# Ledger of designs, part 8: VH-VL binders against q7z443r523to685

Target 1, 163 residues: q7z443r523to685
Amino acid sequence: TSLNMSTHQLTITVNVTSLEKSLIVSIDPDSPLLMTLYLGFQYQPNCTHFHLNITLPKDKVWQKDEEYTWVLNPEHLQHGIGTYYITAVLSERQEGAQQTPSLVSVITAVTQCYYWEIHNQTWSSAGCQVGPQSTILRTQCLCNHLTFFASDFFVVPRTVNVE

## First folded at step 1 (VH-VL)

Design R02 (framework fv_roledumab)
Fold by ESMFold2-Fast, scan of step 1:
Parts: sequence; C-alpha cells; structure tokens
Structure R02 (fold): chain C 163 residues (1-163), chain A 120 residues (1-120), chain B 107 residues (1-107)
Amino acid sequence: as target 1 above (163 residues)
Amino acid sequence: QVQLVESGGGVVQPGRSLRLSCTASGFTFSSYAMHWVRQAPAKGLEWVATISYDGSNKQYADSVKGRFTFSRDNSQDTLYLQLNSLRPEDTAVYYCARDYGDYLWAFDIWGQGTMVTVSS
Amino acid sequence: AIRMTQSPSSFSASTGDRVTITCRASQGISSYVAWYQQKSGKAPKFLIYAASTLQSGVPSRFSGSGSGTDFTLTINSLQSEDFATYYCQQYYSYPITFGQGTRVEIT
C-alpha cells in the first residue's frame, strides 16, 4: 500500500503474536528518503525515548531493496508478545532534493528459518536465525550447525498513521 | 536499451595480471548489485564475484579469493575486475551480469563476455 | 556449497517435441532456482526465476516447476531456436552455484 508521508513523521503499529519468528518491516519510498526508525513496546517512541533505532537507508547491503528493510529478531522483541510501535522520522538533511510530499509503501511480515530434525521427524528452528540481509522477497538463514534448511514467510497486518 | 559491455580480455602468461572493465547503459546502475561469472572453454558457468550497489560489500568465489579484486565507479557506470596471479585454470570467457533486484543472486542482464587466456 | 546436478548432460530432440530437463539440489533450496538458455557463442539468457515464474518476453512454451530439491524445465513444443544449452542456478545461499548444463541437440 502507498501512503503520503507529507509530514515529517509516520507511526507503524504491529501486534506481535509469536516470538518464534522474526519481524520484517519494509518501507519503500518512491524516491530516496533519509529516515530514522524508533521501536517502542506498548508506547509510541520518539527520538528521545525508544528501545531500538535504525537509520535508513542501510549501508553495506547486497541489493538496493535491502536498504529500507528492518529485521527484528526475537531477541530484539524482548518485552514479549504485544503491541509494538515504530515511529519513522524524516531527517531534515535530505540528499538530492528539497522535500516534496513523498509516497511510501509499508509492509510488515514474519519469517523464520527451519532445518529438518531427525528425532522428531519435523522442521525445527533451533540454532538458526534470520539474517540482516533478509527482505520481503528473500529470507537469509544463518545456522550454527550443518543442516538442510528452508524458510516460511507471512505478511502480517499493521496500522500506519501519519503525523 | 539496457546493455553491459565488457572489455580488457587477452592472452597472458601465468602469474601476470589483467584488468577487465564492464560499462553499463540504459538503467540506474547505482541501484543494482553486479556480478562476474566465467565460463571455461567447453565448460559450464561458474560464479566469480559479487559487488553491492554502492561497492561497500563484496563476495568472491574461494578459487579466486585473494587474487581477484572487484570494484565499481558509479559516476562512470563502470565495473572493474582486477585479475592478479593468473593461473591456467582461470582461462575463461568472463561475463559481467546485473543482479535481478527482486532476489539476491539471479542474473537478468548479461554482457557479451571477454576472453581471458592464461597460457602455460 | 550447494551442488546442482542436471540430467541428462545432453540429448537429441526434434522440432515439435516436448522436452524436460531436470535439476537436483544437494539440499533444500525452497523455490530459489533460475533457468538460463545459452546458444553457441552467445551469453546466457534469463528464462525463469523462483522455479516457475517466466521472465517477460520469454515464450509461453517454456515452463518451470519444482520445489525443495527437484526442479524441471519444460519446453512444450520445441522450436528450431530452442536448440541450446540450458543451466539451472540456485540463489538460496552463497556461493552461487550452477548446474553443469544440459545440451539440447537436433536429432
């Protein structure tokens, strides 16, 4: 979905129902847009009060579409199951253009990596984590043991408000 | 028109160096990861190296690691592959290729290829 | 590294034939497989990605299928321009690997 980010701030609300999967937040602007995302649990974060933050676009990525993707593993969602708020704040420094209203698309999804576990004849995620190169199109799996692995992917509902 | 054009191939002795270039046109070069893939005479395709869209991240095949250096100049829409300490088994046609963009390592646009021959 | 094995390495076919080329991964790779066509003396041409999604501009007689470890490329009614070598490629993890190629020759 595309939203008009004509104000300097946007809030994404996601209900996390399981800590067995990683949360992927993708913000796709229609042109390059420098922003900082702030994460809060049960409250709307800002630049002075937050749990975690990230500056987008990301540096040192393999593909352009990784630039605006934030991967939040279960260890980053330490407060448990519940409502998480992400506030995106536009930098006052923008490269290449004076700010005009920008359209952004926001997608949230969950994904996890699995390997085949012989004892239970089933797939297990133990010893694997979703890597930071993951996007809504591909899951990077980082496992600490030799194994055959696969991933799942599910789009999850979110609410977006502009300020 | 989207194009990739390679140059710089030639015949060299083992242990020597060569620099390959690839010029891009018809697309926003700075938005794409790029790859080098080689093919030895009468053999299949072998991935050589990958470079991220801004050049900050690079990956190499184990067979060339430490000998080959991949770089890019986004202002000139050009890729470079520096081949050092060349061995006879490096003899191949070298292709530059554009990353598909939707997935990390599929190749949608290929250059014509440039031949590197390392004689022994 | 994930090894990609194609079967057969070569075979002969006639125009109008339905041909199938197989590709097997040494481990599960979901659907992260691409297929390429290479004509003699030419660069490879991108045909299919995500195991079954046809690239725009590629004739509908081409199709792909499979998931996990077993993948196939099918050409429904072989045309004269389809005599070429075909390669599968996994893009599930580094290092990127290709199958050894399947050469489709005129009988």
Scores: ipSAE 0.006, ipTM 0.500, lowest interface PAE 14.3, mean pLDDT 82

Design R03 (framework fv_roledumab)
Fold by ESMFold2-Fast, scan of step 1:
Structure R03 (fold): chain C 163 residues (1-163), chain A 122 residues (1-122), chain B 107 residues (1-107)
Amino acid sequence: as target 1 above (163 residues)
Amino acid sequence: QVQLVESGGGVVQPGRSLRLSCTASGFTFSDYGMHWVRQAPAKGLEWVATIWYDGSNKQYADSVKGRFTFSRDNSQDTLYLQLNSLRPEDTAVYYCAREEYDFWSGSAFDIWGQGTMVTVSS
Amino acid sequence: AIRMTQSPSSFSASTGDRVTITCRASQDISNYVAWYQQKSGKAPKFLIYAASTLQSGVPSRFSGSGSGTDFTLTINSLQSEDFATYYCQQYDSYPPTFGQGTRVEIT
């Protein structure tokens, strides 16, 4: 998805159909853009009425593509399944004096972390969550469990699942 | 046998350039992100740069931005690090390293080359 | 950048000793810590990831623990091949950063 941000704001609509997976929102501006994103459930949010917000690009990240990626775990989608709205508002103080941003691409995806559970011979996500360094191309998995009975289990992170 | 072999190090004067290379063997090179890590004599490890598996994304340490250029040739299983405008503080052993990524390790470095020495002195 | 601080910087030990090296992060990094062993004149060797998971082929006398900001590498019964410098590394956020190293020397 491509959207024009010349009006200093744009709205992204996301239909959440399951709380089993994390939502990844990736913004790819054609030039650096300082912006704030606001999340609302069943309403269009703004700077005075929202559930969550984030300022992009993120501070120093592991890889460049993380700078404009917002990871929303099930715990962040507290209002359940349904339509979420994200309003992006451009900051008046942009880095790079003369640039006038005109085009932004937006991609949303869902992802989850799975590991092979050797005892039950199946894939499981128990004890794992998607980390904030995830992108639409790479899933960071944060797991809190130890492998019992040696280490003969296989782990496969789910990388991307486009809505 | 999985291995990384660096070459191209040497002794140069400040302001000069060197090109380091790292040849991979024993694994599917094009599947892995790669890094350069350096170590000055009698000092610790310092991350220098990373390049994604397909070469589409690169990151550099603040101390080398604008001077060093990282590239890869997946058809030749080779990494290159172009070192420009070298300074005495760039004197170090340069290692290429493979990025391990899975749910346990994140971006840790599981395979290292033996390193190549770069000395910047007059 | 996240600062990683190791302690002690160096110490002397004998074969058979139990050795403990600590690593402290300047902020919460969950369990995103790797440990490396470096012998004089050689490249670092990958030992541990996710704070406590041993890399395949690493002897069981090595173990890691910790979460949040404080991490520990333990060598249960030091062998002659274990005299080396050990480094912790965080991979929670960019840029990746290493501790300053802990040198384990023979007494």
Scores: ipSAE 0.000, ipTM 0.482, lowest interface PAE 15.3, mean pLDDT 79

Design R04 (framework fv_roledumab)
Fold by ESMFold2-Fast, scan of step 1:
Structure R04 (fold): chain C 163 residues (1-163), chain A 122 residues (1-122), chain B 107 residues (1-107)
Amino acid sequence: as target 1 above (163 residues)
Amino acid sequence: QVQLVESGGGVVQPGRSLRLSCTASGFTFSSYGMHWVRQAPAKGLEWVATISYEGSNKQYADSVKGRFTFSRDNSQDTLYLQLNSLRPEDTAVYYCARGPYDILTGYAFDIWGQGTMVTVSS
Amino acid sequence: AIRMTQSPSSFSASTGDRVTITCRASQGISSYVAWYQQKSGKAPKFLIYAASTLQSGVPSRFSGSGSGTDFTLTINSLQSEDFATYYCQQYYDYPITFGQGTRVEIT
């Protein structure tokens, strides 16, 4: 899915049905695009009313696909299950200074880290968290114990409106 | 065929400069973080510097900070390490290395070049 | 900085021996340890990551274990191609640090 972001903002709507997993929001523009994302619960956020924000592209990344990825762990989704809204607002100052239409792709997914728990003969997420370097292509697992690790990945339906 | 090839080493007097290069082939160079690791004669491995995939984030070992500069040219699939104010203690084989894409390997180094020797002597 | 201390610094062994190399971190690093093999005159070769996960193509006689601060590399039934220097490395935090190395020599 490609969207034209020449209109200054877009809104992503995600229905969070479980807090056992982390939410990954990936925005993939076809050219560099400076933007700020705002998170709201049960309302459409803006620059003066939001719960959390992030400026993209991220300035401290090690791999290309981290640049436009926002990882929201359960502790960031503080209002529980329900509908979360993300508003992406284009910066008035773009590096190119040119007015160019940009096509962006938006993917939302959930992921979690698991380890094999020998005593219960099952996979558990206890003692692990999804790290901020996670992307739609890989999950960073930060664990406080040693064991075999795995992660899952599931694309979450989203609604995107350009305004 | 994934490969890294270093060049630019040599013998130099203390206080002088050298520029090392590392040419990558066989993989999408612009998608990977890259690293320099050195090894002094008969000594162990020492991490020197790390650079992110596009070159916007760099980390340096304290022993080289302010003297060495790391850069990359993604259009040429090439890394550069500029060595300034060289000291006898900088004498080592310098390896370039690739950081793996999978975060489970973190900042481990899955592919290494053959190394290039830098000798700083008076 | 996180210091990685290997023991022993060197030892002699014969083919067929079981060899164990220890690596200790100065603080808890979970399982963020890699192991490398370096033969004389060659670049290091990646063996193990996440303390215990074997890199594809590495013989099954190699294994790693440990968590927190204490880690080990074990070689079951040492082969002639295994005489080399082995390094542990943490990747939990910058600066990235290596152990001083353990040289496995022919008896």
Scores: ipSAE 0.006, ipTM 0.499, lowest interface PAE 14.6, mean pLDDT 81

Design R05 (framework fv_roledumab)
Fold by ESMFold2-Fast, scan of step 1:
Structure R05 (fold): chain C 163 residues (1-163), chain A 121 residues (1-121), chain B 107 residues (1-107)
Amino acid sequence: as target 1 above (163 residues)
Amino acid sequence: QVQLVESGGGVVQPGRSLRLSCTASGFTFSNYAMHWVRQAPAKGLEWVATISYDGSDKQYADSVKGRFTFSRDNSQDTLYLQLNSLRPEDTAVYYCARVEYSYGLDAFDIWGQGTMVTVSS
Amino acid sequence: AIRMTQSPSSFSASTGDRVTITCRASQSISSYVAWYQQKSGKAPKFLIYAASSLQSGVPSRFSGSGSGTDFTLTINSLQSEDFATYYCQQSYSTPITFGQGTRVEIT
């Protein structure tokens, strides 16, 4: 979806249906835009009333597509299943340089880490969490049970995007 | 019994500093964004500053930017407003106030009793 | 900054009167308006939010209306305890701004 930033803000609506997965919010502006995102549960947040915020683009990224991606893990979605609202507000720092409306694309997705558990012959997410370097194109998996070898076999950490 | 109680006001000379405190009770303080609003003698209400529920974001009125610092201690249910480089025009009753949750409609549903700051000669 | 202008600045009224206070925003603010009552020497008291929603515990003689740029606070049957200054406030955009106040004096 492409939204117009001519009013210096826009609202994104996300319906969270499961707290077993992480929410990925990706914004792709047609030109660089310094912005702050505010998260609210069942209400439209603003700069004085919100539960979580992030400034974009991120400055310490591994890949370029991380710059405008916000990863919200289940522990960040403390209000449960339901409708979350995100308000994006354009920073005052670029106000003088913004002479035309900027168009942005917004994509939301959910993801989780899965691995094959040999003992139980099933897929499991136990001991893994979605990392902050995740994007809509790849999932960073941070696992506490992965070993790099066992006898003639070794396991390498991997990223997995769940359907 | 939901309440906010301010303290720390007083009479000071221009250029000096004061620290105001606001103690909350009767509600989950760490869930709310909080504000400071002031009122000069015989004048109307003027918004001063806001702080997010966890203290990670703060906004200030242009008249106080760079001089006032807003902070909170959620473990003590307390707000602080550090007033530096005070000017005669900062003379006012300072109120701390809570905003209610109404779809981003910031309305101050709970107010403290106020504490008087006088900046004079 | 969004300027909030109230009218009148002050007036006198008798108990039982219907009084109306108006508030005008310098730009459209939808319904992001709250109203407060302040009695001499006291902190403001929250009356109305979202332009027309009455706060719990506030007497039904108070009501609010309006949207966009023009808003009104009405007291349908003025009581002696209604002597006070009334303020409108917008929260559509920061900085948060208040009207200059309307003082209601009981004759």
Scores: ipSAE 0.000, ipTM 0.480, lowest interface PAE 17.5, mean pLDDT 79

Design R06 (framework fv_roledumab)
Fold by ESMFold2-Fast, scan of step 1:
Structure R06 (fold): chain C 163 residues (1-163), chain A 121 residues (1-121), chain B 107 residues (1-107)
Amino acid sequence: as target 1 above (163 residues)
Amino acid sequence: QVQLVESGGGVVQPGRSLRLSCTASGFTFSSYGMHWVRQAPAKGLEWVATIWYDGSNKQYADSVKGRFTFSRDNSQDTLYLQLNSLRPEDTAVYYCARDRGYSSSWAFDIWGQGTMVTVSS
Amino acid sequence: AIRMTQSPSSFSASTGDRVTITCRASQGISSYVAWYQQKSGKAPKFLIYAASTLQSGVPSRFSGSGSGTDFTLTINSLQSEDFATYYCQQYYSYPPTFGQGTRVEIT
């Protein structure tokens, strides 16, 4: 199975069941692949109708798992709990002659920053946000206070072949 | 102004060790992955090793795996390549090179002038 | 590993000539090919990436083309400073591999 010239699009479906955690979307192409991701709530987005977008790979990032990772915080998922759709559209202009790899893997996960709150003797996420340099393997925590942290996540792996 | 300068080459006998250094200037060294590429006399180019921007991931060519060790010191903008158990076939000019990054990672956009390693009896 | 084969291994050319160097990959590598120029006694110089994209500062007489397995470096109207050895390199699959080089000599 190969990614053919007429299919320059991938669809990812994500069921959001909680707005307490951030969504991590990771694309793993076998070779560099210019693309734009579009986000829609309860509808299939495209380049002319979407809520949010991002162009991948991210520029000036050396860590491989950051290059194709999109971090969506609860503030980005403002339409609430439900089904979100992501459409990945391959750039009409790739480096060189618009050639593309034959295999793309997609991994989605959720994560959140937790710290131990001494006064209440409990774990809390208050005052912290998941940062844009987060990946499937590590969570960047941006907090307005100093404390000890623990991160939590689970992964829903998917492999997509586009024909 | 962007520059890589290698040093540490020399003539050694088989089985000995040598440490190569590469000093970077004119760019944010800590933001780039780096490579070593070698060229034997009158031969072509051969990739030797890579190291990620923070030193967390290292890869080596099969021909040198277990003998060569790559490291970096981002506070000094310097790369190191430790060459152990050298063999005559390791004789080459060793270049440090900067990874182009982005969509062309593993292509080499900036090269040092090279340092010669000669392994002979 | 992906094998990169260049042809010819060497040839003679004159200033003003149109020069073409071919590089063939042992398997499909899309457009993930870089080209380098190396003058005698010097380090390689980065010319082209993504098969056809010129590095900033490289003269427009250089061009690259190709996709899949067959790639070409062309020098339109060869200049005296262009006599050198040229290398192709794939960066599609680990480990990165180079062609054996093509030497462009003066006649």
Scores: ipSAE 0.000, ipTM 0.483, lowest interface PAE 17.7, mean pLDDT 80

Design R07 (framework fv_roledumab)
Fold by ESMFold2-Fast, scan of step 1:
Structure R07 (fold): chain C 163 residues (1-163), chain A 121 residues (1-121), chain B 107 residues (1-107)
Amino acid sequence: as target 1 above (163 residues)
Amino acid sequence: QVQLVESGGGVVQPGRSLRLSCTASGFTFSSYAMHWVRQAPAKGLEWVATISYDGSNKQYADSVKGRFTFSRDNSQDTLYLQLNSLRPEDTAVYYCAKEGYLWFGEAFDIWGQGTMVTVSS
Amino acid sequence: AIRMTQSPSSFSASTGDRVTITCRASQGISNYVAWYQQKSGKAPKFLIYAASTLQSGVPSRFSGSGSGTDFTLTINSLQSEDFATYYCQQYNSYPITFGQGTRVEIT
């Protein structure tokens, strides 16, 4: 769903139900939009009180669809299972002369990397991590061993408040 | 509606203690950081302390550090500020204030009406 | 700590005047500045955040500008309800600090 982001910020609320999966947050504006995202556990974060942050669009990208995607691995979700809040704050330094309100779409999903373990005849996640170049369209799997691997992908519910 | 109501102020002699309370209504209290701000008679605003949503992180102004203790009870939507070893310089109206996160940054979007603390002989 | 200095400390104005209040930070604070209005005997009222964003319900005659160290609050056409003391606040870092205030008095 597309939201009109003519306000200074928006807040995304996500319920994390598993500590074994990575959370993917995608914010796709219809025109370039500089923003900073702040993460909080069980509280709404701001620029001076947060657990983690990221500035979008990202600089180091393989494909353009990575620019507005934030990958949060289990190590980033250390506070456990529960409600996480992400506040997106617009930068005062917008590129170009764009003064019309921007429409943004917000998608949240979870993913995990697996490999086939020959001796136990089962899938295992040991030695694999979801990489930072993952998007809602593809999962980057970084494994510390040579193997055949796959990933899952599930869109998860979220709430977005712009006012 | 969104409201903050302070109580517990009064007149006390130097070296004594007071406990201030602030009761919140109309918003999800457990989701927001809260602040205390004071204002001495005919003077400006001075930030006193902040407490995180769950009470695990606290910050204090240097002038009150070690004497004041900030706490919260999320089950009762109430804040407490314990004022110990009070000095004449602590005389002020004490406001509790809520951080705004939903549609603006850390600025204080909701304030109570204040409670007066007077420290004199 | 970041010192916030307002100028002027006070001034007299008439309804219809355009008034400007300046706030200067002792070091760079990006746009993490808020403005408050306080009437005698009352709690402060939130006006502006992020240096230039007007709080919902605040009249459009109020505006803010600035970035870095220099910030300005402007009231385009002063109304009778605007006679008050105005404070700037930085929320870039702890400790949070306020300016000393600017009192806008009726002429």
Scores: ipSAE 0.000, ipTM 0.465, lowest interface PAE 18.8, mean pLDDT 81

Design R08 (framework fv_roledumab)
Fold by ESMFold2-Fast, scan of step 1:
Structure R08 (fold): chain C 163 residues (1-163), chain A 123 residues (1-123), chain B 107 residues (1-107)
Amino acid sequence: as target 1 above (163 residues)
Amino acid sequence: QVQLVESGGGVVQPGRSLRLSCTASGFTFSSYGMHWVRQAPAKGLEWVATISYDGSNKQYADSVKGRFTFSRDNSQDTLYLQLNSLRPEDTAVYYCAKDIYGSGSYYPAFDIWGQGTMVTVSS
Amino acid sequence: AIRMTQSPSSFSASTGDRVTITCRASQDISSYVAWYQQKSGKAPKFLIYAASTLQSGVPSRFSGSGSGTDFTLTINSLQSEDFATYYCQQYYSFPPTFGQGTRVEIT
């Protein structure tokens, strides 16, 4: 789904039903947009009241699709299961003056790192975290042990509003 | 070997249609946005259209919007550009080109180009 | 649309020369500029992106610089294979736009 970011702000609503997986928020603008995302639990965040934030696009990335992706691990979702709100605020310091509104695609997904645990003959996520270089198509796994990795990936239904 | 191969160009009269194809190989086609860029004889480069990695988002140059339709078949690593209601000013070599980065975003900087296919609109 | 203006439109050079091509954007585009080389009858070849990052396989004699509105492509010690038309392109905003091209001809 593509949204028009003409009001310098948009809100994304995510219903988190499990803390077993990491949440991936991907924003794909039709042209470069400097923005800050704010996370709130059960409230709509803003620049003066939020739980976590990130400025996009990210620097020091290896692939383009990392630039506008925010990875939220279970430790970042500290308030547990429930409704989280993300407010994206367009920066006043854009790289150039933009007269036309930008189209923005927003996708949220969940992912988790799995490895084959020989001792119990099952897939396990123990000792692994989803890394910040993850995207909707690629899961980075940061593990404290060496093993084979597989990722579970699916799209989480989302609700978005333009404000 | 990373390559793009275009086909479907030809000579047509004004008002007619052509369908251009572009076959990709050597990279994960479904992960990249794709583009069409044209060049009229002895002129510079002009962007025509962009399509996202999954085909859900498309952008067209104002001069072709409503006449050209861009699509992709990720199962066959192929792009299509349907050219309708062709005009003499559409005469150009048409190139398909790969987005510089990966999926989830598209920024029209083109790291891999096809050889081009010539479209001539005249009587 | 963002206009990209190149200068000069053409010039003559000899092998061994240091060649500079300038590109100016009609508005601030940060560093979202790519450069291409096109030889007669061939498709363009990607040289540089993000104003200054060389594409893998491009000779080190090519370099790019600039940010904001003014950008430069430099070829140190021009080789015979470098006689071509060069294009700058912004990819900051849709539609992406190209400069009109600079033709580098042999003296």
Scores: ipSAE 0.000, ipTM 0.475, lowest interface PAE 17.7, mean pLDDT 80

Design R09 (framework fv_roledumab)
Fold by ESMFold2-Fast, scan of step 1:
Structure R09 (fold): chain C 163 residues (1-163), chain A 119 residues (1-119), chain B 107 residues (1-107)
Amino acid sequence: as target 1 above (163 residues)
Amino acid sequence: QVQLVESGGGVVQPGRSLRLSCTASGFTFRSYGMHWVRQAPAKGLEWVATISYDGSNKQYADSVKGRFTFSRDNSQDTLYLQLNSLRPEDTAVYYCARGRYYFDAFDIWGQGTMVTVSS
Amino acid sequence: AIRMTQSPSSFSASTGDRVTITCRASQGISSYVAWYQQKSGKAPKFLIYAASTLQSGVPSRFSGSGSGTDFTLTINSLQSEDFATYYCQQYYSHPITFGQGTRVEIT
């Protein structure tokens, strides 16, 4: 679970088996680390060749566990199911002088917004998108309708349908 | 300059095996996904297989799955395609090709090596 | 698998002509289309990717357009070296598939 970042990078391999759910990538460093993550499909991404990137820690978060979490929705996984590679590159401009190698934990999970649709008697994700404040422990649901969700979800009012 | 060179083709009877090689030069081979594409005489292009930059993920066309094995040696800048249980319909020129970083589009191609399966 | 259908299958043209080749996908593939040129006895040459992005070193008379299911390769002023077979390829999903090819022949 712990990777040595004594080099200025590490590589994470993620096998995506379904595009019905969003991918959550969580980095848990033992001290603050400025880094950029690059996403590639079937290739090793780098700073000049990548599909998507994110700089961590995120600057505007509601809870601390969001700071090193990257949410990748199905629309971001544009090559479909298969193996994605994430290259994490340490910034040369770290806060404080970091001389020793750091260990980080990498956790990946999948999530989706589910609610019980009474009229069709089925679980549905219709009208909802997994939001960027999601973590491995809780899912942010951005929905265009009002409904009841499981307790590990939270809903942003901005997307509530007023009909 | 960037170059891919295939070798190992030949004439073989049905049911036999061949091993194709592709040597790369002029680029950082270990950073690219690689592919095999074939073309039967007077026919179009058919994708055969894909291998990721580190060899950890491989994909095969349904027509060759279970018979062909793709591998790479990043220390030697070389690709291998093991062709087993060859059939007459496998007769084709086999090209190795480099994928772009972002896409499975093939920006560099070798000259091709001919595989003929006949009795 | 996604079928890629090119039209026409072949045609005759003269130098200086504006040539248009179309490629149709059996389902929506966004802009994940590449185009290749193949001359007799030679390996394919990469021309275009992402439907409209010209590969470095390819003459500006070549252009690509389209999104979704319908894609076009255009050669604005055909030169003698452009008589070849052209292929489209989708890379939206595996298996990777090619069109059947369009032969551009001299009149």
Scores: ipSAE 0.000, ipTM 0.500, lowest interface PAE 15.7, mean pLDDT 81

Design R10 (framework fv_roledumab)
Fold by ESMFold2-Fast, scan of step 1:
Structure R10 (fold): chain C 163 residues (1-163), chain A 124 residues (1-124), chain B 107 residues (1-107)
Amino acid sequence: as target 1 above (163 residues)
Amino acid sequence: QVQLVESGGGVVQPGRSLRLSCTASGFTFSSYAMHWVRQAPAKGLEWVATISYDGSNKQYADSVKGRFTFSRDNSQDTLYLQLNSLRPEDTAVYYCARDTYYDYVWGSDAFDIWGQGTMVTVSS
Amino acid sequence: AIRMTQSPSSFSASTGDRVTITCRASQGISSYVAWYQQKSGKAPKFLIYAASTLQSGVPSRFSGSGSGTDFTLTINSLQSEDFATYYCQQYYSYPLTFGQGTRVEIT
């Protein structure tokens, strides 16, 4: 009933309190790590039972800091407000490194695109979506209009030990 | 124009092998997860396999696990599906399909672009 | 595996009719449902994702609704090009599964 999985894995718990902002998950390994992240709502996901997944590092990125960043928009968090679990499974096919690092830093943040709407004299996110090239340091805003933008985000860094 | 073109289908006897190919054009192939979906004559759609944008992760339907191998060559914009130990129930039109926009980031596993399919017939 | 059951399996309709096709999942899948149209001898065409979001270029007479286990595809005013087989698909978890299809035939 069990798939072959790496003996080295991480589990990240994320409490989503609002669906008005996108969730940014950033992994910062001490050395390059090939891994797959699995997302579950109110359960710990694995490679055969998950809601969404992504393989890291990402290919074809605009900036190098995108390689270990996963952007989850409100439409991806379709179970609503609550506790999400992310399981990171390290691949046996590591590039360049024969040994898997024992420490990995994980940062989760939330972000949103805002622009000043002159007609209503208020900040609005209408017509904008947080893009997949976003990172904890930079928010990509994909908008159907041209205007001045501002971004808002909160960072909660975590360091976990992978044994 | 965004296109997927399958090839490699044919008529084979049970226990034989075939290699299917799918050539992509008109989009950045290496940015998308890709899928194979099959359809037996006069039957519905059946998902066969998924491969991540970089080829590092693969998922297979239980009916083909251990017999089929999915791979991709991002430098040539091509997908391959190696069909081994073919059985009569593998007779179907095989479609390659592109995952939805940026699905390597989203992981949505819906199929927005389809090829025209290639027919695999397994008969004795 | 999550079983997707469509109803009806087939039916006859006329141009101008309002057509509703139902898809039921064997367990909760939130809104992770896509819909496809397949015409005889052709590859499937992507219509809807996330249960209710129309793919760009799909006519507005098509709409989707539902969440959890029960989903519907509606064609508000059937056109001659809409006679086809329609499939729902869940992408909540692997293995990915399709409904058995609903064939819409001309009366």
Scores: ipSAE 0.000, ipTM 0.482, lowest interface PAE 15.0, mean pLDDT 79

